VHH binders against o75319. Designs and how they scored, part 269

Target 1, 181 residues: o75319
Amino acid sequence: GNHIPERWKDYLPVGQRMPGTRFIAFKVPLQKSFEKKLAPEECFSPLDLFNKIREQNEELGLIIDLTYTQRYYKPEDLPETVPYLKIFTVGHQVPDDETIFKFKHAVNGFLKENKDNDKLIGVHCTHGLNRTGYLICRYLIDVEGVRPDDAIELFNRCRGHCLERQNYIEDLQNGPIRKNW

## First folded at step 17 (VHH; framework vhh_h_nbbcii10_fgla)

Design z166
Fold by ESMFold2-Fast, scan of step 17:
Structure z166 (fold): chain B 181 residues (1-181), chain A 125 residues (1-125)
Amino acid sequence: as target 1 above (181 residues)
Amino acid sequence: QVQLVESGGGLVQPGGSLRLSCAASGFTFSYDRSYAMGWFRQAPGQGLEAVASISGSGGSTYYADSVKGRFTISRDNSKNTLYLQMNSLRAEDTAVYYCAAKYPWLDSRSEYDYWGQGTLVTVSS
């Protein structure tokens, strides 16, 4: 299908690198077949993603795709040099512990293998906001020991949009630390 | 959750053929290029041996010298299924065959993250 995700146009395509981390967040890229429904300035294909990252003088080393669909773009639309990890994450719900574990495992592994470079971990869901922001903040809180409000503020500022889902915010601020993973 | 379920094992005569299948769930073959998939085997009284592997995209394959030219690894992305076509089977191919998957970011000392239960292949007259 060629249906644009609801409110997808309302969000900036790519945020800025989160200082002190290797994270950068963005909304889902849309393959060329979606461009019939978009003005030229609204287009955000996989190619556009990499162009915008380069314009910030950054380089992607990993993409983590949190969408619960495969219809927006295919991994073969990405450069073969950039690893792609799919973690199927249902929207609206706080990600379960298994999903959190998979995310932490991928991030830790990437950082271990990329100690000698400055490549970024690109994370996206549909809007690059709620699931994306939750998992990045959860990692910063649980693994890096960042205070919840500081993690959320950092994400919001760098993404250019504030986390919207109150259940996600509540879990980050007051939920348990997931230390088993 | 990643789950791998093997099928297709059984008793076969030397020189015969057998096709193993591995049904995967919790990721997709077409869209998750971070998973490498492979077949491993363990013969009676022996350690685990790598048989064949295929990249997440299916663009590259590896075969152990002992099976090269006889076995073919493949996958059906629409069915999330990995296959091992085994031809010209020998008594030495008798083993439990395991399907396995791994993330590329594993510690280099770790083989694979996810394993099936195994399926027994017996090559015997």
Scores: ipSAE 0.000, ipTM 0.162, lowest interface PAE 11.3, mean pLDDT 84

Design z167
Fold by ESMFold2-Fast, scan of step 17:
Structure z167 (fold): chain B 181 residues (1-181), chain A 125 residues (1-125)
Amino acid sequence: as target 1 above (181 residues)
Amino acid sequence: QVQLVESGGGLVQPGGSLRLSCAASGFTFSYDRSYALGWFRQAPGQGLEAVAAITWSGGSTYYADSVKGRFTISRDNSKNTLYLQMNSLRAEDTAVYYCAAKYPWLDSRSEYDYWGQGTLVTVSS
């Protein structure tokens, strides 16, 4: 369908690059069929995403789509030069270990292939907040050794919105490190 | 379900050329950019050897040292088809060639989980 996702308008389209990392988070872009339900200033298409990234003097090298649907936009709406990775991630529940390991390996693979450039890994779910923030913070904690509270604060500041789901926050702060990836 | 069907194999003289095709179904190259595609081969009495791989964008290609400079992997998104152009063929290139796909393409844990049935290439006088 072409129904706007609940609360989608409540969130900033694109955050800032997270300093010291290659991550940038954003909410799901919506293809042209959704624009009839949006004011011009509310539109955030795939094209709008890339324009906003360029406005920050950044360049996307990979998009990781964490939504559990394909209804919002098609990968063919993205530039041919930007890889797209779909990791189907169920909302509301903490991502399982398989999903966490897929995310970590995708990030590590990108970094290995892109060590000679400064291109970003763009990560989104529906709102670019809970699933997105969880997986980015999980990576920073488990792989980069960042303290949980520091990872969460960095994500919140750069996204412009705080992680909302208490089960996600609790897992990041007190859950086990997932090392078998 | 993902299916891969190879074609284009046959008998060729040393120094000759062949183009293998792999028709994919169950996903669309333009839409489902999450799959990586590759070619593998198995020579008589030998194990599987990775030959070439291509990412969804075609922006990265990987080749075994044994074929680098002679083989070219490519894709046609409009035809949902993967190709392997084989030039300057040698007797040691004789093998069954398999098309394979993995999901997700960038995840190092991902294996090539989808395989074609193979197409025989014989390089002989």
Scores: ipSAE 0.000, ipTM 0.221, lowest interface PAE 12.3, mean pLDDT 85

Design z168
Fold by ESMFold2-Fast, scan of step 17:
Structure z168 (fold): chain B 181 residues (1-181), chain A 125 residues (1-125)
Amino acid sequence: as target 1 above (181 residues)
Amino acid sequence: QVQLVESGGGLVQPGGSLRLSCAASGFTFSYDRSYALGWFRQAPGQGLEAVAAINWSGGSTYYADSVKGRFTISRDNSKNTLYLQMNSLRAEDTAVYYCAAKYPWLDSRSEYDYWGQGTLVTVSS
């Protein structure tokens, strides 16, 4: 059904671009059928996502959807010009090495193919926080050599919400670097 | 608007040490985490050579093979200053040293677009 995800209304729809990177994080957009349970100011459709990003003078070049469901919106609800990538991730668990590898491969491929533009990689899970923040920070730490606490602080500041799951934070701070290739 | 000003160059004996500083203005290290910073050098009659680089967090550094183990790059975000500590200096380290900034840091199409005026380092007995 039209069940709004738990605590979805508690989060800002879209964060800010993470400076020096091509990343922008947001919560899951909800297709029109969910709007019956939302006030007009609470609505955040796929169209609303693109409008909010344009308001920041940014442009999406890729959406990476980390949710374990397709019930919130359909890829067909997105502009045809923006590639959509689904990486199924289970909530509450630190993403496994295969998922981390898929994310890194997608990011590296996008950056290589988009070296002549400034388009962003949009990343979301349900709340655009724990799985989203983990994978973005994991990329920055493992691929770009960013210090874990600096990566987390940058994500938290730009998302407008702090990573909540201690197991995700602990893995980023003290876990092994994943050399996935 | 972005300006980089080097200091600390001079004459030093072989085996000696020298610390170069680069004061940045027009952006703030603490808040503008979009820049990568580096040191380049140009010896007399030679092309420009990358010496060392540091990412915005200081968690990743690069060193040319010719200076690895002898030079250390660091940044002080509170002072908006980049440093190059040069130890065990050799005659072949004689060059004009340039501070440079790359924006945005992560994007592979980005170049070092902001450069200082250079500071001369002469290693001679």
Scores: ipSAE 0.000, ipTM 0.298, lowest interface PAE 11.3, mean pLDDT 86

Design z169
Fold by ESMFold2-Fast, scan of step 17:
Order: sequence, then structure tokens, then C-alpha cells
Structure z169 (fold): chain B 181 residues (1-181), chain A 125 residues (1-125)
Amino acid sequence: as target 1 above (181 residues)
Amino acid sequence: QVQLVESGGGLVQPGGSLRLSCAASGFTFSYDRSYALGWFRQAPGQGLEAVAAIAGMGGSTYYADSVKGRFTISRDNSKNTLYLQMNSLRAEDTAVYYCAAKYPWLDSRSEYDYWGQGTLVTVSS
């Protein structure tokens, strides 16, 4: 496709590493074919993503793509040395248990295999906000025992934007812990 | 290089049990945890079906709905061997069973590129 996602320009490309964790959140990168619709300062390609992470003195070890589409960039545009995991998630609804468990499995597996380094888990949906923030916070709450309000505050501060969807926030604060490991 | 060698297939009666083994070489389950290991089967006249998979540290497993509760996938890191314990076998479980490996397991771009030769399981009275 050639259409920029709705409100995509309104969000910062990349947040900061969430301290005490291996997570960093960002909005979806857009392949070169989208650049004709963007000013130079608005461009955020897969290459731009890696450059911005490096500018923060960080290194990606895994990218988790939560979008329900493949139109924004091709996985082959990413380095072969950085695993790319696609978890198709529908927006607006709280992610289902299968999606939550798949996300937790991927994060736990990455962490166990990367104990000897400090590489980051990059997570994105279209805006790197609602689905992304939900799953990161859900992991911190359920697996690491972080208090819901602390997880949400940490994500919001590091992403540079607050979670917008009230049903996601409500589930994080008052919903059940999804115990899978 | 990765090599997979299956064993344990054979003739078994309905309701019986059988354990398949897959000996891996070219990587180690305890050291090279970036592999996913799986069992696939192909019944006579049918396509390839995923049966069970295990990835990462050996904790996360997948099972096809047709085998849930009857089959158990496991691995022994010290022996570098993958197992499929098959219980309550049915005629429809008759198939050639293949051991396969995927690298890296955590990459949607990767495929099961390493395959064993297959072992025949026949469930018949």
C-alpha cells in the first residue's frame, strides 16, 4: 500500500528503553515506497529504526510485530541477524489469551537465550501505543509482578505517549492475571 | 550441519502406545536453544500435518487438536534427543512421522529446513 496509517505522524518514532527491562517500543516503520508522501524529517524506515536505536547506545535482538498487516514493510528489509516475530493482533479489543501467551513465550525465550548480552526486545503495532503498551504491561504485571499502575506509568513515560484505550487500561488495572509461566 | 535421525516406528494395535525418538546432531539442545523442534506426519494419500512442537528451553509446546491429551512431546538435553510419546493410538494416526528443526525458532521468516527421513507408524489390528 501507499497510504500512511491514520495519525502515524502524530507519534514519536521510537521511545526509550524501559529501565529495568529489555523492552523498547516504536511505531511501525514504513518502507521506501511511502517516503514520497513524507517530508525528510518524517521518514521512519526499517533502516531509520536501527539508526535511532543505535543513537541511544542500544541494540535490538528481537522485533515483535503486532500489526494485522504486512503492507508497511517487508520482514526481509530487516537484518537477518535480528529475529522478526509476527503476532497478528486485531486492534481495539483486548488481546486474547492465545496472543498474550504467545507474546510471553517469545519474551521468555528471548531472555533465556540472551542472558549474556543486553540486547533489546523491540515491540510495535501501528502506532507503538495501545496493543504494544498492553502486551508489554501485561508481561510486566503477570510475569515480573510489577504493580499495574507502575507498569503503565513506566510504559507511558518511556514511549513518550500515554495508552489511549480505556478498555486496555481497565484490563491491566483490574483484570485477571493470565498465568501461563 | 544439522542432522535428524528418527527411530521407534512400527506396527501397534489400536489403543496401544509407541514412543518415537529423534537423535539430533550439529547443534545441542542445552547450548543452541535457538531451534524449534517438531513432529510432522503424512498419512497415506494426505498432506503433511503438524503434530507437536517444542521450542526454547523445552517448556513451550504445541499440539494439534487431533492429538491433544494423547501425545506428549519432550526432549532430553543430555542425550540431544527429541521424543514423541503416543498413547491411545487410533487407526487414523497411521502415517510416516517426521522430525524437523527450525532455526531460529523466534523468527517468522525461518522455515523447517532440516528434516529426518521419516519413520512409519501403522496402527492396525
Scores: ipSAE 0.561, ipTM 0.837, lowest interface PAE 1.4, mean pLDDT 90
Fold by OpenDDE, second read of step 18:
Structure z169 (fold): chain B 181 residues (1-181), chain A 125 residues (1-125)
Amino acid sequence: as target 1 above (181 residues)
Amino acid sequence: QVQLVESGGGLVQPGGSLRLSCAASGFTFSYDRSYALGWFRQAPGQGLEAVAAIAGMGGSTYYADSVKGRFTISRDNSKNTLYLQMNSLRAEDTAVYYCAAKYPWLDSRSEYDYWGQGTLVTVSS
């Protein structure tokens, strides 16, 4: 159905670019069919996403969708020039090694092919917070060698909301490094 | 898990036509625009050869020089199926044909991540 995700309205639509990275996090944009259930100021469509990114003087080069459903928007709602990757990621639990690997693989591939530009990797789940934050931080920790607390702080500050799930935080701080390749 | 299953291979006379199919599962063409699909072939006693490829984003295509003008790669999103239309077949086209998949944002030299089991095409009079 077209019901608004729980607590979706509570989160900022788009975060800020994470300094020193190509990442930007945002909550899931909703297709037009959801607008009738929202106040005008609450609406956040795929078009709104790109407008907000533009307002930050940034450009998206890749969108990674971590939601576990396809009901929120269609890839056709996005410009054809922007790659779209769906990684079905179950909520509330720490992503499995395969999911982590898929995410890292995609990010590394993008970075290799986009060395000549400054386009961003847009990452979102439903709220653009927990699953999104975990995988971004997991990448920074495992691949870039960033300290877990620094990665978490950076994400929280840039997203404008803090990671909420203790199991995610615990895994990032104390969990094992995952295989990169 | 991504799976690829080829079909449509068989015996055909020189100058004939054949259409190969590759049924993909584990990802959808409509929701995963960041993929690349390819056809490869291996003739008896020869190495693996790239035949054709198609990108999810933009739908750009690539063909080996040996098949340009004769082969056409395409996809049907509604069926989640990749096709290879082979026209004007030659004896040298005889090979096992494989379907493969990868992400297009990876290095162009990167190997395909997923492969089918292959389907045999024999061109003989």
Scores: ipSAE 0.016, ipTM 0.323, lowest interface PAE 7.6, mean pLDDT 91

Design z17
Fold by OpenDDE, second read of step 18:
Structure z17 (fold): chain B 181 residues (1-181), chain A 125 residues (1-125)
Amino acid sequence: as target 1 above (181 residues)
Amino acid sequence: QVQLVESGGGLVQPGGSLRLSCAASGFTISYDRSYALGWFRQAPGQGLEAVAAISGSGGSTYYADSVKGRFTISRDNSKNTLYLQMNSLRAEDTAVYYCAAKYPWLDSRSEYDYWGQGTLVTVSS
């Protein structure tokens, strides 16, 4: 139904652009039906997302939704000019190789098609932290050759919250590089 | 993994109608805004031919000249299924029909990444 995700209110709605990348992470925006259960200052809708991005003088070029449910908002709630990609990603466990590949492929496709602009790849799960952070860091490590600790630190700093799941951190720091194609 | 499963093929007389279905799994049609789905066919002794395509938003459709006005591509989001309504069938429409998908991060010029196993359509008196 329309119950607020656990701990959703505890996280900053939108992070900062990750310097040297096209990534920005945020928690899941909630459609209007959720507002009945939130204080005005707690509300974070798809519209609010775009307003907050604009306040940072940025523009979204793609939204990647990693949540494993469809109840939070509809693609129709987003501007027509911003493509939306759903990658169902199970929480709490390290994403499988297929999920990682899908994410990497999506990012690479976007970068290929958007070389002439500076639009951002917006990535979110429920809290915009663990699944989101893992896949962004996985990309930076595997594709961009960034040191794991540097990738994690960069994400944490920009998101305003630190990755919490030890299995994600461990896999990023010590796990194998995943196939990129 | 993305899977496409065609059904609805069979034997039909010239002038008849047939509706093909493509059940999609591994992605949600209603929640992918930039994908493309299409139908292809291969007649005996011939190469693969593009028949029809539809964008994720549903705002754009493509039809081969040979099927324009006779075939209609559509989707049902609730069933995560792609359809090809074939009317006024001709003998030259006889082929194995394939469903294919381009995932949202792929451009429209790239090859389709996912294919079904195909369903046979035979148009004969």
Scores: ipSAE 0.006, ipTM 0.298, lowest interface PAE 11.6, mean pLDDT 89
Fold by ESMFold2-Fast, scan of step 17:
Structure z17 (fold): chain B 181 residues (1-181), chain A 125 residues (1-125)
Amino acid sequence: as target 1 above (181 residues)
Amino acid sequence: QVQLVESGGGLVQPGGSLRLSCAASGFTISYDRSYALGWFRQAPGQGLEAVAAISGSGGSTYYADSVKGRFTISRDNSKNTLYLQMNSLRAEDTAVYYCAAKYPWLDSRSEYDYWGQGTLVTVSS
């Protein structure tokens, strides 16, 4: 159904660009059918997402959707000019190596094809926090050589909310680097 | 005009090997890495099955569980050609094999828009 995700209203719609990177994180946009359950100030549609990104003087070049559902919005609600990549990830569990590889491959491919612009990679799960923060931080640690605590702090500051799941934080700080891709 | 032309199909005995080729025209496989390329098959009386794919960026590969470890997908830059190396062939690999391409590879909304005509592979003794 059109049931609002639990705690979705507790989170800021869109974070800020993570300085030194092409990443921006946000919570899942909700298509118009959800708006009857929301006050006008609570609405965050796909259109609202693009308006908020433009208000920051930024431009999206890719959206990576990490939710395990297609219920919240349809890819057809997004502009044709912005690629949409779906990577199904289960909440609560640290993403597996295949998922981490798919994410890194998409980011690397986008960056290679967008060398001559400054367009952003938008990443979201349901709240734009745990799965989103994990995969962004994992990329920064494994590919860009950022220290785990620095990656986590940068994400938390720019998202405006701290990573909540201890197993995700533990894997980022003490887990192995996934470089086999 | 984007075109894909398959070759290499035929009759092979169980346990044998066969290499399928897909010659691309209208785009350059190695330089136009914005395309995803794949092999699909349709066995008699069954639906279309994805077999293997290679993305336009990074060269990452996908294999169906039924062929993993036996089949290898690759590209040849000099020939603008996609290959499927099929080893340890089984009767259940009998199918028409199709080469396909989609643009852009990165967009989940993109479908495989360009298809070859198919090449028959029969695995029989």
Scores: ipSAE 0.352, ipTM 0.711, lowest interface PAE 2.6, mean pLDDT 89

Design z170
Fold by ESMFold2-Fast, scan of step 17:
Structure z170 (fold): chain B 181 residues (1-181), chain A 125 residues (1-125)
Amino acid sequence: as target 1 above (181 residues)
Amino acid sequence: QVQLVESGGGLVQPGGSLRLSCAASGFTFSYDRSYALGWFRQAPGQGLEAVAAIYTSGGSTYYADSVKGRFTISRDNSKNTLYLQMNSLRAEDTAVYYCAAKYPWLDSRSEYDYWGQGTLVTVSS
């Protein structure tokens, strides 16, 4: 239904672009039907997302939606000019290798097709924190060769909130590198 | 005291090339340390513009759209030096070029903490 996700209001809507990357993270936008449960300053619709990105002088070229539901907004709520990719990921568990490789493939494909522009890859789960932070950091570690602590620090600073799930942090710091795209 | 010193600027003809260097002192570049290194420029009468940045050992890089395909950022940790290779230079590239570093990367905005004095690049016939 129109139930606001638990703790959704506790998080900043949109982070900052992660420097040296094409990533920007945000919490799930909520379609208009949720607005009756929100004060005007709490609203974060798909339109609000694009307005906030524009206010940072940035442009989205791709949205990757990591939620396991489509009840919060539909792809048709987004501008037709911005590609949308759904990768269903369950919360709480470290994403499996198939999910990691789908994410890497999508990012690599976007970068290859967008080498001559500066458009961003927007990534979100429900809070734009744990699943989102895990997959972005996993990409930076495995593909870009970033040190795990550096990737986590960069994500935390740019998102404005620290990764919370210890099993995700543990996997990033001490888990195996998934080298296959 | 942390210092960044740029060199390599000068006069060059349109279509020419220059390589800028930025020597760091007061801290050591390291593969193990979280830091960002970048180049910024300021043209006469204009504001500061980000040009290029590098974040890991040959990993993530950023380039402004105006310089993509023409400029290449690199670093040499053994020499504590950051480089900017500038090819196919245009009159519009005329600016003072600044080296900047974020080290250590603190819980602050994604702003650069340390800046050099700048080196002038003039592209004219």
Scores: ipSAE 0.000, ipTM 0.105, lowest interface PAE 19.1, mean pLDDT 83

Design z171
Fold by OpenDDE, second read of step 18:
Structure z171 (fold): chain B 181 residues (1-181), chain A 125 residues (1-125)
Amino acid sequence: as target 1 above (181 residues)
Amino acid sequence: QVQLVESGGGLVQPGGSLRLSCAASGFTFSYDRSYALGWFRQAPGQGLEAVAAISSDSGSTYYADSVKGRFTISRDNSKNTLYLQMNSLRAEDTAVYYCAAKYPWLDSRSEYDYWGQGTLVTVSS
């Protein structure tokens, strides 16, 4: 059978748009082959993702996938109109400067190219929480000048779950600003 | 940064043998705390399947019933490399094989935290 990520069921599938930003976080959608291991109400496919986003009267303009595997779904499962970016990001440890830069560059590129719309940047890791939250907050702190605690609070509130990893929180609160280019 | 890189995949005839390697970086087999290393595979149109695993603490091994007696998981600490020796290969063994690492001390619980990109094994006459 398929290997469903541990605790994956425990997290809300999709958060809310972060006010004042173009970010929305969600847990990893699972391709159809995983459905046989899930109750109907537990299923969260790429299609479900887009349906849930639509229910919020939003539209995805970019998906940034931070998972360190490709087994969960395929880019082909997404609409062709929505760009997909993979940034392999290891779990549990603070992302390195290169990873942070890649993320920032992708976000800035999107914002530059999408000034004429209000499409969202969808970001996810496995649970759409720790890696996702760190990089979003890192961007808000480093690029937008947001106070670390404000960034964290905003993310937590909108995601519906709080960042769990103390090393991420500590780095966001007290760590150095990373290069933006 | 932890990285796992698989190699050794390819085309092989039924009954043949193949040896997969997984080069690990970002941690050391000999010095790290409790961890588990595993091989997984995904056949076309199928779900991800656990193939074999090895624990650092006891050296205990796990094998899926489908590969017992045919596959052997091992590690070389000096090379920081995980291996999967595959003998008596069958057509149904055709899949992308993934290497994975789990660190309980990183609060990984039962899930593997790090995954390679996979290597394709095709068993065909």
Scores: ipSAE 0.000, ipTM 0.199, lowest interface PAE 15.0, mean pLDDT 90
Fold by ESMFold2-Fast, scan of step 17:
Structure z171 (fold): chain B 181 residues (1-181), chain A 125 residues (1-125)
Amino acid sequence: as target 1 above (181 residues)
Amino acid sequence: QVQLVESGGGLVQPGGSLRLSCAASGFTFSYDRSYALGWFRQAPGQGLEAVAAISSDSGSTYYADSVKGRFTISRDNSKNTLYLQMNSLRAEDTAVYYCAAKYPWLDSRSEYDYWGQGTLVTVSS
């Protein structure tokens, strides 16, 4: 199916770069087959994503797709120059340690290979909010030593929407730091 | 051009150990860490089997269930070399072992398109 994801229209397409980091969050882009159910101003294709990033004077160097589906857009429609990483995550539950470590390893690897440029790591799930915000904040807390409340506030401000899932917020504030050595 | 050359194969007795090496040329691990590297094998009369894989920064590894706990994959970016340490070898580990490279490692669209010629490992008394 080409059914629009529940509440997808309620969220801003793209947030702002999170200052002091290489992260930018957005909702899932939708390929052309979804556009017949959208007004022109509601369209947010992969091309629209890159245009909106460029309008902010930013450049994507990596896209991390956290959705548990391939139905929303074809990775092959993304520019060849921007790596696309798929990490299948189930919604509603806090991501497991394997998923957290995969995300951290991808981010660390990108940063080591891109230390001489300012390209961004784009992260999305369906709405670019709960799974996306959790993993970005988890990285900031565990790797960068940011206080949990500060990481959450930074994400919320830059995304333009607040994390909604209480179990995710609880884990970020009170859960253990995940070590991956 | 990207080239991979395996070495370290040979005859070994059951329960023994071998360390395979894969030397890369045409790219450098230090300057181009975007490659994921892996080991594959093909036993006599069998199809190709993925054995182990390692990410560009060594932070993520994969092992086939048949070798988990016995084999260790590692890479040395300064030496441009991939390794497979094989312990507790069994007769069923007898195969030609191939190293392969996937570029870019962080891209789910990429495939293992670069392959070595293979090195034979025979586990026999």
Scores: ipSAE 0.370, ipTM 0.757, lowest interface PAE 2.0, mean pLDDT 89

Design z172
Fold by ESMFold2-Fast, scan of step 17:
Structure z172 (fold): chain B 181 residues (1-181), chain A 125 residues (1-125)
Amino acid sequence: as target 1 above (181 residues)
Amino acid sequence: QVQLVESGGGLVQPGGSLRLSCAASGFTFSYDRSYALGWFRQAPGQGLEAVAAIDTSGGSTYYADSVKGRFTISRDNSKNTLYLQMNSLRAEDTAVYYCAAKYPWLDSRSEYDYWGQGTLVTVSS
């Protein structure tokens, strides 16, 4: 289907690089077939994503796709040189420990292979907010030892939108550290 | 469902060349870009040795020091096939050569879990 995700237009397409990290967050890009339902200023294709990243003088080295669907764009819509990783997550639920483990290991693997460059890890779900923000913050807290409130504030500021799901926020602030790295 | 099938092995003289092919099924190189693909070999009585690797995005390649400058790894997305071009072959390159795939390649806990049956390369006069 060509149905645009609910509330997708309410969110900025792409955030800023999170300083001190390799993370950048964005909402799901929509392939060209969706553009007939969008005004020109609302379009955000895979090509638009890469143009916006270049406008910030940044370069993507990895995309992590957290959506539970493959309908919005295909990996072939991305440049051949950019690795793509799919981690299926459902909305509304805090990601389970296996999902957190997969995310942490993908990030750690990328960082080990990319020590000699400054390429970014792009992370998205449908809106680039709740699942995306949760997993990035979970990584910063559990692996990098960042304080939960500091991680959340950094993500909110750089994404340009605050995490909305109270259960995600509560898990980050008060939940156990997941030692699956 | 993921299967890898090697071909192209055989007898070749020292200094000769040989190209190995690995036909993949159950995933596609152009679409499923989360795979790393590699060639491994095992000589009689020896352990498994990594020879060359490439990710499906084509961004990263690896070569063992023993084969650098002589072997080239490549892929053809239209044929869903991985290749190993072997030049300047030596007697010590004699081994069974295996094609392998790792998924997801960026997960540090993942290993090469998908393996072909192997193809024998003998370098002898």
Scores: ipSAE 0.000, ipTM 0.176, lowest interface PAE 15.1, mean pLDDT 85

